# Ledger of designs, part 22: VHH binders against Ni-sirohydrochlorin a,c-diamide reductive cyclase complex, component CfbD (cfbD)

Target 1, 370 residues: Ni-sirohydrochlorin a,c-diamide reductive cyclase complex, component CfbD (cfbD), of Methanosarcina acetivorans (q8tjz8)
Amino acid sequence: MTQKEISIIHPRPSSIVAALYTLRDLNVDVAILHGPPGCSFKHARLLEEDGIHVVTTGLDENGFVFGGHDRLVEVINKSIELFNPKILGVVGTCASMIIGEEMHDAVLEANPDIPVIEVEVHAGYHNNTRGVLFALESALDAGIIDRKEFERQEYLLIKATEVEKRFGAASKEYLAPSRGDLKYKVAKRLIELLKEGKKGLVIMNAKKETGYMFADITLAVSEVAAALGKKENLVNMANIDPELGLPRVRQHAQYIMRDFIAHGVEIHEIIGGMDEYPIAGEKVSELIKEKYSDYDFAVITGVPHAIPMENLQHMELISITNGPRQVLPLKEMGHEHVLVEIDLHPKTLGVSEIVESEFGATLREVAKEA
Key: E = the ipSAE of ESMFold2; O = the ipSAE of OpenDDE; V2 = 0.75 times the mean of E and O plus 0.25 times the DockQ between their complexes.

## First folded at step 7 (VHH; framework vhh_brivekimig_d4)

Design k5 (from f2 with S31D G56S S57D G105D K106E M113F V115Y; at its last look DockQ between E and O 0.01; V2 from the best seeds 0.00; counts 0 for: pae O 12.2 > 2, placed apart)
Fold by ESMFold2, look of step 7:
Structure k5 (fold): chain B 370 residues (1-370), chain A 126 residues (1-126)
Amino acid sequence: as target 1 above (370 residues)
Amino acid sequence: EVQLVESGGGVVQPGGSLRLSCAASGFTFSDYGMSWVRQAPGKGPEWVSSISGSGSDTLYADSVKGRFTISRDNSKNTLYLQMNSLRPEDTALYYCAKGSGYSYDEPRYDYGFDYSSQGTLVTVSS
């Protein structure tokens, strides 16, 4: 059979869900989902587990069309009374593309004394970049972010898409999932490198809250190196600049740095903000060229495929991702060892401190045997 | 081309049970979360349950928790919904839906629906 050209549908959240998670990153206190309840239940549950109050208008299809304005006014007023939010989100979900005037009129009638971000999104698109942009445009219109931050976020979304299409999960029409190499074997190899006196880079290039688990790998490697008397052979790099990103993203960076300090772990190079994972690799590459070209191996966590290979090609690479479909692309790029933290998302939802990774735990256990 | 075919609906008395099936083809089934959605006569769609691509994580609407069980058989590309202790308010057209994004171990990537089809009717009455 002759293959035909097929446009890949990326494994991405829908535009509605992407908009809701962007509102979370803006620290919206309450999100009102305006539309039929069937479209909102799954999203509401996930967001509430992540610490945002989610309220729906609860209308069936008939009530949505003919009674939605008055119900939305009631829900806005009740949400303000119950939760006293600082920022309110109103998101049009599912079904009709014509509800925007109804939403805006209801917000005007309720006349809240707080900023309201009014987002009109449509389900059925597989590109979450559009949902993110709708939420950011609405935040800009509401005065929650300035134009410079909007343009920065837009640029980062473009770069993130390019990275995934070129090197990541979207780089081929279909990528088989893999659980990666055996963690015990890689942990043993890493300890051997340390015992041999090899010099290593530990690079965290994490996406936002995923850093809470990837940071544990930095902790574990530092702990094991210290126990072997080899701590000075390591340089730690991380994309945890606390001044860059939407409010929740900056908060993640602050908490992770707090925890590094509490564990006595130094981060020698700050390579960007936690939303800058698509571009932080440029600074990593420059730093290696200028200061670390004689290093023997690298432990790279988060989004390793976003780091250019030019100055990594001579090193033994141990790379840890949370994307099972990223194993093959990373191997093809030249990453010798690839591990997957497949259970990452449930363990990092709503978290405010570093959580133990499977590889970190494995490395600590293997080190006791050494 | 993605294809989803539901079956197993029928008429049952209150307190009874039914088991729905959804046969899937045209995509790598285990990579995507799957959901059951229902639509009562004259009402909008209502999410019922979701399951991750691996089957390791499940979500239920409060209205069905404890009575319905979602499952999947990735070797047969089939999604299931076991419905027990049925009530008249469970009467609806039930359809399965493919998640819109990668959802191997996390149903959060399954935030919308790419495809659904004909559905299977469940009627609970006496």
Scores: ipSAE 0.005, ipTM 0.290, lowest interface PAE 10.2, mean pLDDT 80
Fold by OpenDDE, look of step 7:
Structure k5 (fold): chain B 370 residues (1-370), chain A 126 residues (1-126)
Amino acid sequence: as target 1 above (370 residues)
Amino acid sequence: EVQLVESGGGVVQPGGSLRLSCAASGFTFSDYGMSWVRQAPGKGPEWVSSISGSGSDTLYADSVKGRFTISRDNSKNTLYLQMNSLRPEDTALYYCAKGSGYSYDEPRYDYGFDYSSQGTLVTVSS
């Protein structure tokens, strides 16, 4: 029975945006949107804070009719002049699609002396992963990544999609956003668990740069446990393998690990790369079965819904996510406590060190009263 | 007052080895992670390596991975950096720091770099 693809009606990032973020992960210096100035404006501005220059060809109504080739050539040349990029990205839009010109022709005419990742994409794809794939394919063609990494990324995309369809934002036609449970209440409960001498797993399964804030929760839990003389009751897990992922992703992992070390926090188990959040749960499950089956509770940050529940059923779960729409699915999965770090994503763009989380801060404050 | 004193620098030929030491005082050494950072002439500070308080966790910059080894002796309050297969590009003033060192994106103080330290000079030249 072909599971009828649920028509999702809540807004999601487009394939154009997905392509832009992929270019960022590849350390592209300049991304040119071949389209109107307003295309993906919000995300473009956010990405600029993360070190990638995003410019547009500024296509207007006349461009839609008469073409955008010359304008694209001009903007390519101007971008090179202004920013001296090592890698250039050119990303299509709905406008370029409608115009129907080959972006490659413009790139050929401009003839830049640097690698160009051309992404023929528009916002009309049902699955935003297409933007990622197109960007990766182009990167492969340009020799920026090898076949092995491409295949790895492709696999992870598939797995990510599966997770989202099953337990995530794509699991229902409509998911209402929620702020989750009260942070101070959950903080009190966590402290109680620690005071009682319960054993806990602190699991960070974070997606790329979001890890900078989720890592603060790992820190905060460790700090509180230490203050209570219960540090030995905790096992820290994190998907921060610095050897895995695209260049920017690896860098995030490295920085987070650095900061853990600086704060005296030991990561007992590395459960994957920061791009392996869809499959990190497999490792977690294995570890629980083998080593940690007698633990009482788990604090899970990042993408909690990617962790299978089979080995978590006996634990009290405290989950922290950045997606307000993930609250209901997590509750339905059996996560007792679900918290949301609001605006986490914008707060972690462009950073290179752990950023204080609201829950972390709350936990620290509650602990002082405790 | 936190005091960090680096030693062991010198002039070495390419392919050679050096061992740096950092004597720490003024804090409970074993409670903190430690880092090595370096600054080459005309360049900004660069993070090199970090080690956890217990010594169980180590991390290296890509530029030194496989060649350098960070270690510590908590009984002696001393941090070490074994540098093998040295290259001209490793020429720099080396500092030890309490904490994580510097950010790559913006050279800035992270978790306790003490600017009062004089560092130890490593020169790799033929």
Scores: ipSAE 0.000, ipTM 0.269, lowest interface PAE 12.2, mean pLDDT 88
ESMFold2 (binder alone), look of step 7: mean pLDDT 79; pTM 0.802

## First folded at step 8 (VHH; framework vhh_brivekimig_d4)

Design m1 (from k2 with S57R; at its last look DockQ between E and O 0.01; V2 from the best seeds 0.00; counts 0 for: pae E 3.2 > 2, unsure alone 62.6 < 65, placed apart)
Fold by ESMFold2, look of step 8:
Structure m1 (fold): chain B 370 residues (1-370), chain A 126 residues (1-126)
Amino acid sequence: as target 1 above (370 residues)
Amino acid sequence: EVQLVESGGGVVQPGGSLRLSCAASGFTFSDYGMSWVRQAPGKGPEWVSSISGSGGRTLYADSVKGRFTISRDNSKNTLYLQMNSLRPEDTALYYCAKGSGYSYGEPRYDYGFDYSSQGTLVTVSS
């Protein structure tokens, strides 16, 4: 059955930006933007904060291009000298596509002793999945990933797109941003559930680095439940399998699990890798059907709209997203309480430890008053 | 009071092996996750490996995975790190660290662990 595709009108990242974030996930040390110095600058700066060096060839500084090929060779050699990278990325931008530059010849002339991922993409691609696929195809060609990982990433990208079209940001023509329900009131309700002896599922289904903040909600709920003598009423599920994903994605899972161990918080069910948020809901649903159908409530963080409702329908749902436009779709799906962690992405880039969430902090504070 | 005492460090050649031990006292050892953290000269601390209180979950930094093995003996209140295929970059002062547990409102320590011991020095040199 064909799902009806809808038009959306709110902001989305470009294919070039998507390629850059894919290079980060591949643990590329230096990414060279072949084009003007201002191209993708905002996101290049954010990536720099996440530990990837982003440099540019600086074409078209005076309204003319002197020689993009020679400049790229120079920047490749300089980047190796300055940063001693293990993997180098070269991304063609809108200026290089317009002037007909061929990046591969410059890479061959520079002849670096390290793998180079050459990504030819420009801003004209409004489907951001093309940027991801270009970067992954180039990584496969360079031997950085194998065919199985490429096919896995392609599958996950398709599934992520399907989830967003059906239940997410792409599910309606326009979705207004919302801050969701009041965190204080939802925290009070959660504490009431725990005090009443209700059994709860705490499900983290987080997308990559966003997990650093959503994991704090797992910590906070566990800490408060322990303080109330109700720790045994909770089951924690999380998509933090440290063996799945591109290298940076695995690293996020490793650090988050490390921190759960440090805080004595058990994850009873590992539901997938941190790139598997589009499909981990199937495992959640089966686990609930098999083992947890008599539970009373669920705290669902990250991408709650990817969790099928079939086995959640009798539970009180407290869902925490970082998408302000996700509030209405979640309410329409039947989630009783919806909270938003605004500004999560800047706070989780470059981080190697769980970071405090607004809801986690609120829950801890309300628990002191109770 | 909580005490953590490391031992087993020394000087080895590249490719060699060492086993570190950490004797714990002053707390219920099996209730807490434990980790190994190392600090190379002039550098900040680097997390190496963690193990849950029961011993049922282990986790390793990529730089040591496949070469190091963390274990614990809860009957002896002792944490271990078996280090094989040692490299010069493994040279560091190694600390064991106790997890913080479920308390809230307390200051967080490096990587969520408390390490207040002297450590044991591992030197890998040709």
Scores: ipSAE 0.431, ipTM 0.789, lowest interface PAE 3.2, mean pLDDT 83
Fold by OpenDDE, look of step 8:
Order: C-alpha cells, then sequence, then structure tokens
Structure m1 (fold): chain B 370 residues (1-370), chain A 126 residues (1-126)
C-alpha cells in the first residue's frame, strides 16, 4: 500500500516522551531522565501530576564531554532515598546517546534492590513508537509484563501507526490546528435530532486517560436524552474493558465504568480496552452492521478517525477529539460536525473520576433552554 | 501527493447542460468525501456540492439544488458533477476538493481541503 512516506514538518511526540508515558502505564514510581534538565520538561511536569516522579540527571556541557555515569548513579541513589520506589525507570536522551556511555553500567553500580526498566532511547526516531517498544521490551526483560501482553501491545502500536498515517496527524506533511465547529451550534443540532426522535449511537473510543473527559460527553448526551424522554433512542458504546491493557490503563477503564454506573448510564456495548482505540472501530462496524444499521446519527468521542467510515456513511456524525490537527482529516473523511476539547490531555492527567467537558457542559446548558 | 484534475468545462447557453469530471490520485479515493467548489469572477469561492466516500450521502448548495447532481465512481477515482438548467450566474471556475466538511443546517465548506489549482471553466452565456 504505496502511501509515499511524507515528510511531516509539524512537531510530534518524541520517543523519549513515549517511553515516559509507557513507564507511567506500567505504574513506575520514578522515572529518571538521563539528560539535560530541560529535556521533556513539559511532559515531565504533566506526568508528575499523574503520580510518577520524573527526575533528571541534569547533564550539562561538562557532562557531555566527560560523561554522565557518576551523575546517573548519584541520581538513582537519591531517587531511591527520596521516593522509595517499587519500580524505577531510567530513560535515555539524545545527550546520553551522544555521550555513548552505557546506562546499564550506572544501574549496575547503583545496584538497586528493585526492578529497573532501562530505556535506551533518543528523540531522533521518526516513529515515536520506538520509545514505547523499548520500554516494553525492558519491562518484559524485568518480568514486569509477560510475552503475551508484550505482543498485544506491539500489535496495537502497529495498528495505531497505521491509523495515524492514514487518517491522523501523520497523514499529511502539515496539518494546521483548528478548534473545530462551535460547540453550542452542535449541541443545538444534537438536541434537535433527539427531539425529532432520531436514533443515535454514542461511541467513546478514547485513548487511555483521555477517557475521563470524553466519558462526560457520554453522560451529558444521556442526561439530555433522558430529559427529553428519548433515552431509549441512544445506544452507548465505550472502549472501557477493564481486563485489557497495562495496569494504569485497566485502572482508567475501571474508574470510568464505575462512574458510568454511579450516574445510571448503561454502556450497551464494550468495544475494547482503552488501549485498543486503533482497532475498536472494527467492533463498532460489526455492531452497526448487525444491530444498529437503522440508526440516524453518531456521537463519536476520542479517536473518531480510527472508526471505519464504511458503516457510518449513512449517519450524521458528531465527532469530538482532543487533537486540533485532527479536525481537517475528520472533515475530509466526511464527519459533519467536528469539535475539539482543548487541553483535554492535561486536564485528565492525575484524575480518577470523570471530568466535565466543555461540550458536555455546553450541551447541558443548551438543553435547559430547549 | 494529492492530485485533482478537473475537466468538462466549456461555453454553454442558458438552460444548457454540462458534465464535469475530476480525476483524483495520490490518495485512497474511496476513503474520502469529495466536494465541488466554484469561483466566479470577482467573487470568493462558493461551495457547490459534496458527496460521501461511498456516495450514499449528497449535499447541495441552495443555489444549485435540483439542477446539479454530484456522483462518483470509486473504481475510476473520478468525481462528477452533472449540471443541468445552467444559468449565467453559474459561470465560474469549478474546482474539485478532497473532503466533504459540512455543517448541517448551515451548509458551509471547509476551505482547508486540498483542491486543484487549475479548475475547469464553465461559461454560461447567451
Amino acid sequence: as target 1 above (370 residues)
Amino acid sequence: EVQLVESGGGVVQPGGSLRLSCAASGFTFSDYGMSWVRQAPGKGPEWVSSISGSGGRTLYADSVKGRFTISRDNSKNTLYLQMNSLRPEDTALYYCAKGSGYSYGEPRYDYGFDYSSQGTLVTVSS
């Protein structure tokens, strides 16, 4: 499938960052960045809000020339002392790569009595999936995950890459960010559809912790439908299988499911795990074909572009994403309404319950006037 | 690289008909909605019509509704616009675009879509 490899010129998450998030998903307590103090600073701070301590060796010009081995040993020991971690991650950087010292030597010298996930990575990879794979490989070696889970994750990464290349942020050389359509207009349209007695699918295909806010949209749509006496017109789908994914990912699914139950919202179809957003669309398509072919519209949250259009083309589509650069691709695919939840990702880090979305809030407010 | 090449334009009398074609390449044609846009002399671009990837859904601007028909042949990677009952106000350069961004109730075209730089000229004159 000769899609000419395009040269993407907009920034993308680095393999270093991908490794850090993978360590988070593995419930690593402390991640040590072996590099300059500013490396992955923004993401490091975000991850700290999510319960992982991210520290740096703070390599400077001297370190670049004379090596960072001793500093890494020192920071390993200090991290153990300060945080008493159950699992320690050590992540390389471009600097450590250039220096050329083996991080493993420092780990051996420090000789921690806890599992260490060593990730020799830099930001020079074209595909950030390398960071994920290196972290998972190391975790496998450390006995933190088994081969089955490793293979599963690897498969999902491949599928995710395919989706992104075909319909996502990697599909064009440059994608301009957009805020999408106006939320109150789309809310009005959704309410109109409900009032008309139209049948709708509410599909959450969320990526990991982003589900906490996307789930609010599911709640809001249900609430509004109920208020209109049209609750029976909706079918809720969500990729919140609590048995699938790395430990943190499973936890997200559990918490979101808990909250759905607490709010009296039934999820009629479980379409996968919260790490299966790349392939959940296959299940959705199957379900539509088998059970829901007569439905009129769909509200799709999370990763809408991962849902095949084959069985969606007859429906009016309302899609909500957290990626501003995903707006144009979704519009190109034929999604009528495309909304963006701005700053969704930072808002969902470190949370354990559903977080109110802007669209959810808007929908609730518009419904009061209807 | 996305390539879109329009054809079928020409000079026609009021009340006449034309059929435009757009040959698409550089992407999986059936995966994307497609649109026709036109630009009259001295005016900005105007959305004309959109069609879903499978061809199951079609939308038209009010100005062309009932007169124009959008269609596609995915096996040929070709988009069509059948234009009937042409009017002088239909005179424009017609472009095909990759994408079918649309807002229900307020039909609007997302001008961020990839479209041809050339277009095909339609002139309706007595």
Scores: ipSAE 0.398, ipTM 0.768, lowest interface PAE 1.3, mean pLDDT 91
ESMFold2 (binder alone), look of step 8: mean pLDDT 78; pTM 0.792

Design m2 (from k2 with S52T S57T; at its last look DockQ between E and O 0.01; V2 from the best seeds 0.00; counts 0 for: pae O 4.8 > 2, unsure alone 61.4 < 65, placed apart)
Fold by OpenDDE, look of step 8:
Structure m2 (fold): chain B 370 residues (1-370), chain A 126 residues (1-126)
Amino acid sequence: as target 1 above (370 residues)
Amino acid sequence: EVQLVESGGGVVQPGGSLRLSCAASGFTFSDYGMSWVRQAPGKGPEWVSSITGSGGTTLYADSVKGRFTISRDNSKNTLYLQMNSLRPEDTALYYCAKGSGYSYGEPRYDYGFDYSSQGTLVTVSS
């Protein structure tokens, strides 16, 4: 059945932004946007908090007509002087695409003594994964990553796209944002389940740095269970394999694992890397089938919609996402409780330790009264 | 296109029973939780019951708990609602919906679930 390409009318992340985040994941020090000063402004500012310098050539109307080559050369040189980067990224925009100049010519003229990841991209691609792929291809060419990792990333991108089309934000023409269910009500229910002696799976399937806050939910559930004498009723799963992913992604996994250990929380099952959120559900399903088929409920954080429902259908599901538009799809999938951590992504940029979540905090407070 | 068609409604005396059916098409039925909602005259939609994809978990509004039973046959792509001990206050248009509108302590039906446009009318009157 040829999945009729749904015309999505709600905004989605651009390929330009996707490229920038990929550069971040590759530990690029400076990313140059070759375009107008306002291009990707919000995301650029966020990325600055995450340790990557994002600068712009600031192309204006004159640049659109007469070209941006000289300006790009200038900004490359200035960036090197100002930040002394080990790796430099140069990212195209719609403007640079329209101008039609080869960014590579400017890079050659500037002749930096450091690796440069050149990403010729614009925001006109239907699939934002193009930005990621172009960045990775360039990184491969520059010798920053090997072919094995490239192929792995490519595979994950395909799988991510499938998940989004089937169950995510790309699954409908329009998805209205929602704040989901009330956190204190769900907290009460979770505590009730624990008091009743129900067995629960706490599954973190987080996307990269978002794991820092989702991990707090894992902590909070463990803390509350312990307080109730029900710690043994829980099995923790997390996609925090520190050996998988681009450098920054691996680092996130390491830090989160460190913090789990520091808080005395055991992760019973590692279900993948922090970039494997699209496929981690396969491992979860296998584990449930083999070991945890008698469990009663599941708390799923991060990308709950990536977990196949086949082995979850008998469980009461508490799902926490950072995407307001994911609420309806999750509800449709049969997730009984769906919570949204608002502004989670901005709150987890630039951090190196677990960040308290609103639901985690709520759960802890409700437990005090319980 | 998601299609949901309800049937089984009618007029019944207080204390009577009805069984509603919902025929689903246009999606993989077993992959999704399903719900019953109802709308009484002059009132907003009210969540009644939900069931997980496999049927392993069922949830009920307090107003119908112990009287109604939700079930499904995935082989027939059909959702059911057995209604026993019906009361006048159960009078409503009953709709089948794709997904779970349950929120612990407060039923939610404001997420924009797919449901039928027609519903099936249940009238409980002496």
Scores: ipSAE 0.033, ipTM 0.387, lowest interface PAE 4.8, mean pLDDT 89
Fold by ESMFold2, look of step 8:
Structure m2 (fold): chain B 370 residues (1-370), chain A 126 residues (1-126)
Amino acid sequence: as target 1 above (370 residues)
Amino acid sequence: EVQLVESGGGVVQPGGSLRLSCAASGFTFSDYGMSWVRQAPGKGPEWVSSITGSGGTTLYADSVKGRFTISRDNSKNTLYLQMNSLRPEDTALYYCAKGSGYSYGEPRYDYGFDYSSQGTLVTVSS
């Protein structure tokens, strides 16, 4: 399949923001934004809620050009004094090589006795993948990740881009947001499938911390099936391998699996790490072909458009995404029921346990109605 | 009535080993996942390890992985924690906790484990 270039006009996050979230995934304790005050302010606030301290050198235009070095040294030293970090990140917002030279020289002068990830990223980049790669390259240079993990992350980014261009938010010039199908009606249909003795796959293919909410759907479906005496008709698959990914990503997998164990919900097939959503679909397809080809329906959460359709075509599909713009592409792929979980990102930042989903709550309520 | 009784704690030198036990009663032990949770003086609870009801899956916090081993004997209704290569930071009260299991129509949005016993004290010091 030849991928054609598409010009995207709906909102997307910047490369600077992408770098900041990569620093979070690496468990950086403090991120210093070197540049004007207010840069990335809304995302800085969200990251602080998620446990990363985000500070700024706060330069005006003259300070940025003529006096940024000494201010960066000062902020580095103050950040160490205030927060006692184990890993420090410095994110430059300059448009030239001059600011990059000043940034490294300031880090050398401050001479901290902890690892420093220095990220040079220009705000004008069209593709936010560059911000992720810059942060990962610097982490590799600092010895925080090895080359094998860097190459794995690079590969996953390429695959994620391919999925989004073919079937995701980048698949059309513009995709209008939608709230999807009515959750109440889909919940009634799902309960009917279970009562009829149909066999189902529950597939969580979640992107990092979004798994805290999508895992609730696995819980809710399992709870209802157990109450109906149909637990054995379900197979749960999830991309929660706790040994794969950057440190924060592995921690998410650990906590979600811990919570599944606490609820008595078995995950029958681990299909990858929580950063492997772009490629976990190959494992899903292999498993269905080998073991589950006679199953009647599937509940697919997270990134359903990354799951190949070839072994799902005969099943009734109930797909849950957090992307309002994903509804049309999923319908065009053949997903019969498409639901949207609203406000997922703010609800999953900073949490360490499964978070109630709207569909999970709806399913539990409908199950009470008989 | 659910009861969990921990034992096996004590004082040990850094690098030493201890084996904790948790005797369970008042429920069908093999139906529930179990956890170890610890609480150091003046700190909040810290999850240590979990095991499924069958014993088929084990899970460890990064701070103890490779040093601690969780196990269970469903015929004796007993949960175990083998602790090797102990460090001073492992000093804590250790509790076992029962998973809640399925609860039709009730939200389960925490990790679902309860710990209400006295715990067993592990002290790692010279």
Scores: ipSAE 0.486, ipTM 0.814, lowest interface PAE 2.3, mean pLDDT 84
ESMFold2 (binder alone), look of step 8: mean pLDDT 77; pTM 0.782

